# Ledger of designs, part 5: VH-VL binders against Mitochondrial Rho GTPase 3 (MIRO3)

Target 1, 175 residues: Mitochondrial Rho GTPase 3 (MIRO3), of Arabidopsis thaliana (Mouse-ear cress) (q9ma88r425to599)
Amino acid sequence: RKVVQCFVFGPKNAGKSALLNQFIGRSYDDDSNNNNGSTDEHYAVNMVKEPGVISDTDKTLVLKEVRIKDDGFMLSKEALAACDVAIFIYDSSDEYSWNRAVDMLAEVATIAKDSGYVFPCLMVAAKTDLDPFPVAIQESTRVTQDIGIDAPIPISSKLGDVSNLFRKILTAAEN

## First folded at step 16 (VH-VL; from d6 with light chain K31R)

Design k5
Fold by ESMFold2, fold request of step 26:
Structure k5 (fold): chain C 175 residues (1-175), chain A 116 residues (1-116), chain B 107 residues (1-107)
Amino acid sequence: as target 1 above (175 residues)
Amino acid sequence: EVQLVESGGGLVQPGGSLRLSCAASGFTFSSHYVHWVRQAPGKGLEWLGVIYSGGSTDYGNEFTSRFTISRDNAKNSLYLQMNSLRAEDTAVYYCARRYDYGFDYWGQGTMVTVSS
Amino acid sequence: EIVLTQSPATLSLSPGERATLSCRASQSIRRYIHWYQQKPGQAPRLLIKRASQSISGIPARFSGSGSGTDFTLTISSLEPEDFAVYYCQQYYNWPYTFGGGTKVEIK
């Protein structure tokens, strides 16, 4: 069984905490070892079943919320060594949120390069059930193509929608 | 103070070419989108296009084959190459800073006149 | 592409009067519309964002309303500096499009 460490980046109020809370509620019956503190570091742990393939074992996924400060984020360069996958969540209805997420991705990529760490990066478009619009979708497609990453993965507050994201995280970590 | 200054406009015969420049100052150019928008004399505003940080572009439908947008972040500059100019391209050309999918700062504009 | 139809083309009013400017979209753009003011010889100025949201530095007499296909810019009491052309702009779908404008002029 492999433990996958996923670091969750994104600007304030983009939906990081909501994602972690949904993750705990999604698979609580399958995982009795969930943890989520009230400190400067927030995380959620759960077991995830392989979709479309019958398996006799589950995989463990850890989502670690990375808190931000005025000029960066509260994470040491050494802590990135544990990162298997980085995701960058933004509010899909807010251009400022999108721009901040792109800036964070660029900053993390620079730190990873300088430190010799290699891990996949995913963009996550949160709050798509509030008010998504085609301009934002097309812009994000252009920008992610230029960066060389996949188009943003949409999620909403609706039950079930986030499970696709968790499976994509596991798939990305396997490469 | 945020400033956008267009240059390179002038008189051109139909079929000719011009290259417009937009010099930006007073903000972090590399972290912002700046678009081209034009206005024919006595007419309304028409969006031309945008270039993203990695070089990909979006254009208004009729501009995709004749106009090319580029940017140079080191020089804080945006460019518009216009080819195969037509009389209907006669307009004031603005560069405009993107804000919340609209435009909060505009340059003074540069006039392009296409006539024989 | 989405067509924005502004009416009336010209609105002749006196200072102190209320101005009501209309913008109709050819399809629903929900609330994804901005309003601009343009005075002669000047670049446009952003007045109202997202149909109804205020912008710092814009006088409170300017307000916007509407959703779907019908939008309104209201100037509650016209000042001498408000005589200008007003444009709506949608950003729901590419390409961005602008309305044809409403000229507000002294009666």
Scores: ipSAE 0.454, ipTM 0.773, lowest interface PAE 2.0, mean pLDDT 83
Fold by ESMFold2, fold request of step 22:
Structure k5 (fold): chain C 175 residues (1-175), chain A 116 residues (1-116), chain B 107 residues (1-107)
Amino acid sequence: as target 1 above (175 residues)
Amino acid sequence: EVQLVESGGGLVQPGGSLRLSCAASGFTFSSHYVHWVRQAPGKGLEWLGVIYSGGSTDYGNEFTSRFTISRDNAKNSLYLQMNSLRAEDTAVYYCARRYDYGFDYWGQGTMVTVSS
Amino acid sequence: EIVLTQSPATLSLSPGERATLSCRASQSIRRYIHWYQQKPGQAPRLLIKRASQSISGIPARFSGSGSGTDFTLTISSLEPEDFAVYYCQQYYNWPYTFGGGTKVEIK
């Protein structure tokens, strides 16, 4: 896969836009706070080097932010056909944010199953550059085990931390 | 109205087993984490364990070998299986709904007495 | 395991007085502590979350403060219904633990 489409889900203020801004290459936004039609999409595009490849055969990663509405999220069922990897970002300091991200994952998984789409799902713990929160780490590990996905991937505002996420996204897309 | 109702307490001899139940209503039980907490007569509160929405569990260190928490989401019910009971297990047993890493709703409790 | 030490064990006061209850953690738990009230024969009730945050339906006379290892629950003017046992609970590190309680009783 030369172009990987990664859909970015998560509750309001969890860090979706910040992640796309840290991945800056090219961005597109329709003004998310003024949309009456319930469809709004923001994306960022950049190239990521594949680990272990000698020649310059970088992959293009597209992060598409999925905007949240009162009763779900703004994404057509047909648009999920383009999804290679779904990620669900939550504020690691906020149990409500965690609960919302888990609910979104379950909803997306149901839509994907009903539509015949198959793609990996990853949980992303944002705002981890505060002091450690060991209880949250242990409990989120248990819940992701129950769901059948990897433990949440931590990210912070530091560039190096987010580079690991992008590489994990590409690895997930290849499997 | 959120409600949690424990049942199944009673008198049991040391070495015996007992299964407690907690009936939940007034909220989406299948999406909530639920805990067991006990209180010996005249003593403080002791956390026993939690069951997550998907069914996995974590326990306090002293309870991992003798107590098992389970849930039946179709019946809105939480269970505590207690084996190899000892006199020190005599307590009121509460089920409690998780809220912000604490407990916002508790049942009335069910008394377990371990005595010969 | 994080030990929470509550003091005093018993606080004897009259209605209208200010009650100050202490909870000390064996290590820093930042602000990751909740307070509960338990009246005789009843289940505990959540009073204060995250050291100092209010809970809907809890009278304003209950307030919490502190960070790190030292935490305080204050009842600004005791009412007859406030004579109960109060517990602190930490959720910073595994496993969840409670303090031993402070009984607030009528002098």
Scores: ipSAE 0.570, ipTM 0.808, lowest interface PAE 1.6, mean pLDDT 84
Fold by OpenDDE, fold request of step 22:
Structure k5 (fold): chain C 175 residues (1-175), chain A 116 residues (1-116), chain B 107 residues (1-107)
Amino acid sequence: as target 1 above (175 residues)
Amino acid sequence: EVQLVESGGGLVQPGGSLRLSCAASGFTFSSHYVHWVRQAPGKGLEWLGVIYSGGSTDYGNEFTSRFTISRDNAKNSLYLQMNSLRAEDTAVYYCARRYDYGFDYWGQGTMVTVSS
Amino acid sequence: EIVLTQSPATLSLSPGERATLSCRASQSIRRYIHWYQQKPGQAPRLLIKRASQSISGIPARFSGSGSGTDFTLTISSLEPEDFAVYYCQQYYNWPYTFGGGTKVEIK
C-alpha cells in the first residue's frame, strides 16, 4: 500500500491539532492554527520521505483526527475498518490526559476486536518540553508493557521536535 | 462514596507469614493505582509498594524479597502477602488510592504485630 | 532514594498562632510533593497537592509553597483541630518516600 490511514485519538488539549499542523508544515505559532484541543474532526495528508533518499516507494500518510463526544467517540465500527494504524496522543505532563488516552485505547481496541479489525496502536507523549518527571515516564512504560504495545513516543510540537514519529507510524502499519 | 477497608491483621510469630486484604468500593478500582503504606507505633509513614491496573508492581528496596502486592479487579480487592516477618514489621498497614499522584483516600488500617 | 527531612520535629504553639513547617529534599524534586495531616488514631489525610495546590474541603488557612529542594507548609492561624502530625511525601521518583513528620502540639 502506498497510502496509510492513521486515526488520531486523544483527549482535549493533548496536542492533536498541533501534530496535524506540523505534519503539513504549519508553524506552531501560526495564529490560524487550531491548537486549542478542538473536538472537531480534522484531516492532514502528506508524503513521508526517507532523509536523503529519493525513492518511488514514498508513502502517503493520512492523519485523521477522530471526533470526541461526551459519551464517547463519533466512530462507527464500520468507519474503523479504514484504520491502518491508530495513535493515541496525550499531554505527557498531565495525568488525566494520560489516563484518558489509555481509556481511549482500551475502548478502540475493544471495538476493533469485536469487529474483527486488526491494526497497530501507538501512544504518543506530547508536550515533552514541559519535562515529564521520572515516575510518569516509568509508569507509562509499564502500562504500555502491560497492554502489549510499544512505549510512548515522545514529541514536542512547540519545539518542533516530532522526530521520526511519522516514519514510525508507517513502519507500524507495514508490520 | 469512596471506601477502602483493610483486614487480615493480627498477631504472628517471627518468621511467619500473613496476607492482608483491602476491599475497595465507590470507584472504578481497576483503573487506579493502589498502594500499601505502613506506620510503626509512634513512628512515621513508610511506603511499601504500588500495583498498576495491569498488575505490574514496584516496591521499596527493603520489601521486594519478602512482600508481594497483588490485586483482583473483579473483586475490587488489593492484597499484601508478607513473608519472613520480623519484629520490625510491627505496624498499622494502610491501603491507599492514588489520584492525581496523591493518596486521596486511605483505609482505616489494620494492625500487624510480630512477636514471639 | 530521595530523603525528605522535616523540621522542626515538634512545634509547640497556641491557637491563633501561625505555624511554619519545613520539608527539605536530598535532591531536586521540582514541585512533586504532597502534604498530609494525621490525627491520633486516624489515617493520614491529603492536605496539599503538588507543593502548593489546594484541595477541596481543606480550610484556606492551609497553604504550601516551594520548589526544588525546599518546601513549606503554612497554617495561617491555628485552630484546635489543627494540632496533629504533618508529613511531606515526594512522588518525583521511585521509591516514594515520606518525611519524618512534624508534630504540631498545643503550647
Scores: ipSAE 0.828, ipTM 0.948, lowest interface PAE 0.5, mean pLDDT 92
Fold by OpenDDE, fold request of step 22:
Order: C-alpha cells, then sequence, then structure tokens
Structure k5 (fold): chain C 175 residues (1-175), chain A 116 residues (1-116), chain B 107 residues (1-107)
C-alpha cells in the first residue's frame, strides 16, 4: 500500500490544525485560531521519508482532520471505512482535553466495532512544551493500557518536535 | 445531584477483614477516577488509593499489600477490600470523586473500628 | 513520597481578622496543589484548586497563592463559619499526599 489514510480526532485547541500544518511544512498555527465554524474537511498530504530506504518505497500519508459537531462527528459511519489509522490528539497540559480525547476514542471504537472496521488507534499528547507532570503522564499510560492501545505519543508542534509521529502512524497502519 | 454514600463500616477484630462500599449517583460514574481517603479520629486526611475507569489502581505505599480497590460500573459502586486489619486502621473512610484533579464531591464517610 | 508541611498547626484568631496558612512541599510540585476545608463532623470540601484557582460557590475571601514548594491560603476576613481545619493536598506525583492540617479556631 502506497497511500495511508489517517483520521485525526481531537477536541478543540488540541493542536489538530497545527499538526496538519507541520506535516506539510507550514508555520505553526494552533487549531484554536481556526474556529471559523467551517464545515469543510481539512486534510494534509505528504510523503513520509524513511532513512536508508529507496524512494520508491516511500508512502504517502493523508492526515484527515475530523471535526465534531454538537450532535457528533462530521463523518458518517460509512466514511470511517476509509480509515487506516486513527489518532486522537489532545493538549497534554489540559485534563479536559485528555478526557474528551479518550471519550472520542471510545466513541470511534464503538462505531468501528459496530461497523466491522478494524484499524489501530493512537493517542497523541500534544503541546508537551506546556509543562506535563508525573501523575498526568502515568495516568495516560495506564488508561491507554486499560483500553488496549499504546501509550500516548508526545509531540510539540510549537517546538517542531513530532518525535517521528508520522512514521509511527505508518507503522501502526501496516500492523 | 452528585452523591456518594459509603457503607460497610463497623467493628472488626485485629487481623480481620472488611469490605466497604461506595454507591455513586447523579453523574457518569464509569468515566471518573474515584478515590478512597481515610481519617483517624482527631487526625488528618490520608490518601489510600485510586481506581481508574478501566480498573487500574494506585495505592498509598502502606496499603498496597492489604487493601484492594475495585469498582462495578454497572452498579455505580466502588469497593475497598481491607485485609489484615490493624488498630491503626481505625478511621472514617471516605470515597471521593475526582474532577479536574480535585476531590469535588465526598461521601459522608463510614466508620471502621478495629479493636479486640 | 512528597511531604507537605502545614503551619501553624493551630491558628487562633477572631472574626474579622486575616488568616494566613502555609503549606510547604518537600520538593517542587509547581502549582499542583489543592486546599480543602473540613468542619467538625463533615467531609472535606474543595476550597482552592491548583494553588490559586477559585471555585464556584466559595466565598471570595478565600484565596490561594504560591508555586514550587511554598503555598499560602489566605482568608481575608474570617467569618464565624470559617473556623475549621484546612488541608493542602498535592497531586503532582503518586502517591497523593495531604498536609497535616491547620486548625483555625476562635480566639
Amino acid sequence: as target 1 above (175 residues)
Amino acid sequence: EVQLVESGGGLVQPGGSLRLSCAASGFTFSSHYVHWVRQAPGKGLEWLGVIYSGGSTDYGNEFTSRFTISRDNAKNSLYLQMNSLRAEDTAVYYCARRYDYGFDYWGQGTMVTVSS
Amino acid sequence: EIVLTQSPATLSLSPGERATLSCRASQSIRRYIHWYQQKPGQAPRLLIKRASQSISGIPARFSGSGSGTDFTLTISSLEPEDFAVYYCQQYYNWPYTFGGGTKVEIK
């Protein structure tokens, strides 16, 4: 497979837009600034380069931001069929953001299960530059263990530190 | 309204066991961290442990071997199993809901007396 | 574990006076500390969040300050209902720990 579809979930101000912008080499911009109420789909497409690997083996990653309406997700259940991997991004400094992201994961997982869709889910701890503390980190690890997914991947779009998130996304999609 | 009601307290002999219950209502119990805190007569507050929505637990260092926290989300119930009870375990035991990392709601507590 | 030391153990004051309560942590906990009020025969009540964050329903005369290792709860003008025991509690690291409490009593 040459193209991988990654659905990006997360609460408002979690850094979804910033992640997409960073993926395509745009300047840092927090998703808190993109609250124009647009119902348009936002996506970013780029090649993920692997060191020491022939260019012909490079994969195209599509990050598709999923917006949440008051009554649920913008995407239909059928649209989730295109998802190869789902990431749930949250502000690591905000417990509300974390809780909401976990709720979103549970909801998406339920929809996927009911629809017969199987794809890996990753938690992404954004804004790690804003002072994470031990209890929060440990709790996030245990919560993800309880639900059977990997520990959250820490990133900071502001610092340009994505810690190979995109490669991890591709790896997850391949497994 | 949010309510927590502890039960199961009473008199027990040293070395005995006791299981406390906490009945929750007025909120989505399954989505909250719930804690046990105790208070010996005339003393301060002591944190015992926490249980996650998924069942994971953390304990105070002194309680890991003797105390077990569990929950039944279907029954909106929290439990504290206490084994090998000692006189120093005599206290009022509170269950508390955590919200935004703070204990915003507490039960009225249930008294446990360990005495020969 | 992180040890919280509250001082003084007892504070005797009259209604209308200013109360200043101290909580010191054995290591830096940034601002990850709460204050609770407990009246006789009652469960504790959350009073101040994250060192200085006010809570709806709590009178404005209560305020918190501090960061790192030194924290202060201030009652600007004591009311009769404020005579109680106050506890600080850190949630920076496991296990959670409480201070020993400060009893504010009527002089």
Scores: ipSAE 0.826, ipTM 0.945, lowest interface PAE 0.5, mean pLDDT 92

Design k5
Fold by OpenDDE, fold request of step 26:
Structure k5 (fold): chain C 175 residues (1-175), chain A 116 residues (1-116), chain B 107 residues (1-107)
Amino acid sequence: as target 1 above (175 residues)
Amino acid sequence: EVQLVESGGGLVQPGGSLRLSCAASGFTFSSHYVHWVRQAPGKGLEWLGVIYSGGSTDYGNEFTSRFTISRDNAKNSLYLQMNSLRAEDTAVYYCARRYDYGFDYWGQGTMVTVSS
Amino acid sequence: EIVLTQSPATLSLSPGERATLSCRASQSIRRYIHWYQQKPGQAPRLLIKRASQSISGIPARFSGSGSGTDFTLTISSLEPEDFAVYYCQQYYNWPYTFGGGTKVEIK
């Protein structure tokens, strides 16, 4: 498969929009201007190059941000059928953000299970430049272990540290 | 209504063992971190340990070798196994629910007395 | 482990007076500290979250402040039911630790 659809979940201010912008090469500073409160579908498309791989084998990654309204997802069960991989992004320095992201994971997992959908889930720890406190870091690792998923992938959009995330997303989708 | 009820306390001899229980109700027990905290008579609060939803645990340094925390989510129950009990382990033992990293609900506590 | 030192150990005041309780951490814990109230024969009660966040159901006369290593719990005007022991607790790093407590007693 040459096109991979990644659904991006996360609470408000988790850095979803920043991630999408970074994926298409927009500046971090531009994200501050996109706070238009729009509930419209937001997605980003780009090619992901793999080191040492012939360009003809490059894959297209689609990041689709899932909007949240009134504690629910603006996504139908049927729409979830298109998901190849789900990522749950959270502010690694915010306890509420983490808890909400975990709740979202559980909810999406339940919906997927009930609908017969199978896709990998990844946690993404955003805003690592804010230096989250030790207990939070350790708990995030243990929680992901307990639920049988990989440890959270740390990123910082502010620092431009997102280099490995997109490759990991593609790798997950292939498994 | 959220409730936590400790049980299993009593008198035990030094070197003995005791298993405390905490029965939870009024909330989704399986989704919460639950902790044990004790308080010696006339003394302050002392954190003993925590258990995650998936069964992972962390302990205070003093308790790792003697105390074991476990849970049964199907029974909405938390346990504290205490071995090699000492006189200094005499205390009221509380189970507490953590929400947003705070202990927002506590049990009434169960008294453990270690004496010859 | 992170040591929390509360001062004073005992605070003797009259109803209507302002109470100021201190909690000092052995290292910076940012704002990752809670305050609890405990009355005789009762379990502790969560009063303030994350150094200064108010909790629903707690009277407005209770407030918290501070960051880093120095934290303060303030009771603006003591009510008779406020005479109790107060504890600070950090959750910045394992293991969790409590302060030694401050007893607020009637003068």
Scores: ipSAE 0.824, ipTM 0.942, lowest interface PAE 0.5, mean pLDDT 92
Fold by ESMFold2, look of step 17:
Structure k5 (fold): chain C 175 residues (1-175), chain A 116 residues (1-116), chain B 107 residues (1-107)
Amino acid sequence: as target 1 above (175 residues)
Amino acid sequence: EVQLVESGGGLVQPGGSLRLSCAASGFTFSSHYVHWVRQAPGKGLEWLGVIYSGGSTDYGNEFTSRFTISRDNAKNSLYLQMNSLRAEDTAVYYCARRYDYGFDYWGQGTMVTVSS
Amino acid sequence: EIVLTQSPATLSLSPGERATLSCRASQSIRRYIHWYQQKPGQAPRLLIKRASQSISGIPARFSGSGSGTDFTLTISSLEPEDFAVYYCQQYYNWPYTFGGGTKVEIK
């Protein structure tokens, strides 16, 4: 049993709350349905079970939504010490959303460097089943290459797609 | 006020080279994508390429071998290096700031004439 | 690359008339098209984004519609300052391409 702290960044309306709501729906300790995750709770906790034949080791994944101001984050530098992996969610059909997510990544990376913290950063392309187009895909690939991170991980509203994201988060935290 | 000012145009012989500059002001240059677009006299608009905030580029189909886009964030400037120029490259060259996959601010343009 | 065909090439109208400008794409570009206005001696100006979305500072008489391959820019009642060339631009796939333009001129 291992606990992985994932901090969730991204601009307004990028899909942060929807991701947390979908993640809660995997908990057996929750009397409420996963629909309750739309409330103002700022984090979601669940276990991620891997269907591997040999492994029965589960990990507890905590998704913590980071509240955003127009001029910065509300999260302290000391709070970043708990971060095992940071993800930056953006609306794949909205260039402003993409640009804001890149700016947030740069801000977090600077704070982490100045504080001595090291954790992987992942870009997450939300709403991909609504508006896929080649320009956005190639541009995000160019920019993530420039930053030195993996190409954005696509997700959609389908539950199976977000489960793939959770597994990739856990893999990144182990490397 | 957002401003983009192109410079470096002029008369160049075929086969020659020219470097255009675009000076930006009134916005955070390092956080924006900027494109080059040209317009031959009396003709329509033709996209040349883009440089992203991190320095990577994409180009129009025939421009990848002859044109190079670069940026200098410390000087709030971007550049277009043009090599192996042809008469067909005669045009006004604009730099344009990206907005929602389009262009919200354009410079005044700089004229490049390629002739012997 | 994706070809945008604008029609008519020239549209001669009087002030107060309604202008309808067409842009047709060689393949579906969904709604990933912008419209620009260019007056003589000036750089282009963004008018309509994403087929139909308004831009702050652009008069309400400008509107856009369409999806897939057929797109329309409408000027509901022409003003003297609207006599210009109008371009459509697709951003669905690389390279970005522009239409050939429609010149709206005073009759």
Scores: ipSAE 0.498, ipTM 0.767, lowest interface PAE 1.7, mean pLDDT 83
Fold by OpenDDE, fold request of step 26:
Structure k5 (fold): chain C 175 residues (1-175), chain A 116 residues (1-116), chain B 107 residues (1-107)
Amino acid sequence: as target 1 above (175 residues)
Amino acid sequence: EVQLVESGGGLVQPGGSLRLSCAASGFTFSSHYVHWVRQAPGKGLEWLGVIYSGGSTDYGNEFTSRFTISRDNAKNSLYLQMNSLRAEDTAVYYCARRYDYGFDYWGQGTMVTVSS
Amino acid sequence: EIVLTQSPATLSLSPGERATLSCRASQSIRRYIHWYQQKPGQAPRLLIKRASQSISGIPARFSGSGSGTDFTLTISSLEPEDFAVYYCQQYYNWPYTFGGGTKVEIK
C-alpha cells in the first residue's frame, strides 16, 4: 500500500493538532494545543522518508483526527473500515488524559472487534517535556503490556521530538 | 454506594497460609487499581501491593516472595494469598480502591493473627 | 524506597488551636503525596490529595502545602472530631510508602 490511513484519537489538549501541524512542517504553536477541543475534522497528509531508502518507495501517510464530542468521540463503524492504524495520543503529565485515552482504546477496540476490523493500535505519550513521574511511566508500560500492545511512544512537539513516530506508524501498518 | 468488604482473617500458626478476600460493589471494579494495605496493632500503615485491571501486580519489597495478589473481575473480588506467615504479619488487612492516585475508599479491614 | 518521616510523633493540643503536621521525604517527590486521617477502630480516610488539593466532604479547616521534600498538613482550628492519627503517603515511585504517622491528641 502506497497510502496509509492513521486515525488519531485522544482527549482534549492531548496534542493532536500539534502533532498534525508537525507532520506537515508547521512550527510548534502553543495556541494550537489549546484549540484541540474542536469538533471539526482535521487531517494532514505527507510523505514519510526513511534514511537510505529510494524516494520512489516513500509512503504517503494520512493522519485523520477523530472528532471529539463532549466526553466521547464521533466514530461510525463505516468510517473505521478505512483505518490502517490507530494511535491514541495523551498528555503524559495528566492522569485524566491517560485514563481517557485508554478508555478510547478500549472502545475503539470493541467497535473494531464487533465489526470485524483488524488494525494495530499505538499509544503516544505527548508533552514529555513536562517529565511525568516514575509511577505513571511504569504503569503505562504495564497497562500496554496487559492489553497486548507496544509501550507508549514518547514525543514532544515543543521540543520537536516526533521524528520516529511517523516511521513507527508506517511500520505498524505494514505488520 | 462504593463498598469494599474484606474477609478471611483469623488465627493461623507460624508457617501457615491464609487467603484474604475483598468484595467490591458500587463501582466498575474492573477499571480500577486495587491495593492491599495492612496495619499492625498500634502501628502505622504499610503498603503491600497493587493489582492492575489487566492482572499485573507490584509488591512491596518485603512481600514479593510470600504474598500474591489476584483478582476476579467477574466476581468483583480481590484476593491476597499469604504464605509462610510470621508473627510480624499480625495486622489488620485493608483493601483499598485507587482513584486519581489516591485511596478514596477503604474496607473496614480483616484481622489476621499469627501465633503458635 | 522513598522514606517519609512525619513529625512530631505526637501532637498534644486543645480544641480551637492550630495544628501543624510535617512530612519529609528522603528525596524529591514533587507534589505526589496524599494525607490520610484515621480514627480509632476505623479505616483511613483520604484527607488531602496531591499535597494541597481539597476533597469534597472534607472540612475547609484542613489544608496541605509543600513541594519537593517538605510537606505540611494544617488544621486551622481543631475540632473534637479531629483528634486522630494522620498519615502522609507518596505515590511518586514504587513501592508506595506511608509516613509513620502523627497522633493528634487532646491536651
Scores: ipSAE 0.826, ipTM 0.948, lowest interface PAE 0.5, mean pLDDT 92
Fold by ESMFold2, fold request of step 26:
Order: sequence, then structure tokens, then C-alpha cells
Structure k5 (fold): chain C 175 residues (1-175), chain A 116 residues (1-116), chain B 107 residues (1-107)
Amino acid sequence: as target 1 above (175 residues)
Amino acid sequence: EVQLVESGGGLVQPGGSLRLSCAASGFTFSSHYVHWVRQAPGKGLEWLGVIYSGGSTDYGNEFTSRFTISRDNAKNSLYLQMNSLRAEDTAVYYCARRYDYGFDYWGQGTMVTVSS
Amino acid sequence: EIVLTQSPATLSLSPGERATLSCRASQSIRRYIHWYQQKPGQAPRLLIKRASQSISGIPARFSGSGSGTDFTLTISSLEPEDFAVYYCQQYYNWPYTFGGGTKVEIK
């Protein structure tokens, strides 16, 4: 079975901790929770399963929340070597949150390029209502196309939305 | 200090073309979205379109066939190419910086007059 | 597209009076509306964002309220420099649209 390391970026109050908390609640073995309280090692571990799958193809997904400081994030370029997928969460109702997430993506991409690391990047639109506003969807789709990544993945209070995200993370990691 | 300065307006005949420029300064132009908005004499404001930081664009439905927005980040400049101009295109044309899905800084505008 | 209807078209008041300007959307736009002031011969200036949020450098006498379809800009005590045209602008759905404006004039 493969372990997928997913680094979770995003500005403060975008929903990073809420995502990790939802992920823990689906664990087959809660002892896999590695929230150990260090300054840069807040993370959650769980198995990602599909109904009817009975094999060693189940994947272990590790979500590591990247801590934010005033002028960036607390992550060395050496720590980024462990990243299999980077996700960038933003508050979909707040353009400042979106702008910060795009800036973080650019910063991470620069560090990865300078260090020779290659991993997919995904944008995640958090705090969407059932009917997100169309301007935000259209504009974020245009900007992600310009960057060369997929359109933002929406998540909301629906449990199925977060399960969709976890599967998309695993699919992206399979490169 | 954030500044936007439009230029290139003037008198043009119907069916003609005109290219407007907007020079930006006082902010990181390459990371901002910019819009064009126009106002016919004595009338209200009409949104024309937006160009995103990466260069893609979106337009009001009535403008996609004749107007093209572009940017040159190296020159901190925004452009509006207007073709097949009509009398109803007579207006002051503003460039405006995107802020929170609105416009926090505007230029003073450049006047385009379409008449024979 | 979403139509914004501003009323009244003209509001004639004296300095010191309270001005109440209305903007009604043709469908719910939640709180995704901005207000602008435009003086003659000048570009618009952003006054209020997201229906009710203040903008740095805008006098406190300007305030906004409303959600859904009905929105209000209030000027608590008119100053001579407040006589201008006021526009609302929605950003909920494509394309961005402005209201027709309310002219606030002296007398």
C-alpha cells in the first residue's frame, strides 16, 4: 500500500484545520492520527477507501497542515521534498483569501522549481454555500487555467464534497 | 501611490479603430486584475471587461466581438483595442484596478468620440 | 444579466440632511454589491464594499445596509462635497453591472 503525503497550504481562516478534522473522522484506525503538536507538524492520517474495494490498493493519505506566519508559511525547502501533492485552500467568499492562496502557490512552485521537486498542485475552494456565486467560479477557473492547473475543487459542509477532494488528491498523486 | 493614466482617446469615424492605453504605477501590476469601464456623456457606467493577472479575459456580452483587452506586464500597461466603432461607443473610457470584485482605483478617463 | 434599479433618480436635499439611496436587484445577489460616488468630471470612487463594509479614507457618515435584493446607501448628514451621483455595482453573477445612479443635489 502507498502513503501519499499531501501538504495543505492556505491563508489563516481558510479552512485548513476544518478539513483535517473532517478527514480524521473517517479513519479506520484513529491511531494513525499524527497531530503531534510541533510548530510545523500539524497533520492527519487516514485510509481512503471506496465501497467494494477489497485489496491492498487502499491508500494511506497524510494531510499536513502548513502553518502560516505573517509574511509567508513555515516550511523549509528541505521539508518540501516529502510532498507528493500540494493543495491550496482558500475561502471562496473572500477575494483576499483567493489572492493569498495564489501567492502561496507561486511561492511553493518557485521553491519546488529551484529545488528540483515535482508534484501536482490543486486549488481548493472552501466555505462554498450550496449555490456558490458564479463570478467567483468563472474567474478562478480562468486564473487556474492561466497557471496551468485544474479549476478549484469546491468543498462545503457536504460530506461527499470532502470525499471527492480526497479521491482527487490520490488521483493527482498517481502521475 | 497607486496611479492609472489612460491615453489614446480622440475623434474617430464610424467603422474605425482605436487603441487605448492605461499606464499603471504604484502597485505590483502583474499580480492585479484590471478592468475597462465606460461612461457615455450624461449617462451611467457600463462595464466592458476584465483582464486577469495571467492574461486571460472576460467581457460583457455586447463587447466580445469588437473589443480586445490585453496587457504588457513588463511595461505596466493595459490596452483596449476597439474595432468597428459606432456612434454609441462615444464615451469616457476608464481603466480600473480590481479590488474585492470591485474597483478601488480608477484613472481619470480618456474620451473617445465616434462621429463622421 | 442582473439589473440594478436605483431610486430615486434625483434626491434634492440641503446640507445637514440625511440622504437615503436605494438599489434593488432583479434577483438575490446576497451581499455582493459595492457603492461608488462620482462627482462631475471625475472618475467614480469606491465608498462601501460588500453592502456595508467601510473603505479606508471614506468619511464615517457614509454607510450601507441590505442583503438579498434590497440595498441602501445612507449619508447621515450631507456635506457640500457629497452632492454627486451615486452608483451601485453587483458582482454576484456575470456580467458585472451598475445601477442607473442616484443624483444627490442641493435644494
Scores: ipSAE 0.580, ipTM 0.810, lowest interface PAE 1.4, mean pLDDT 84

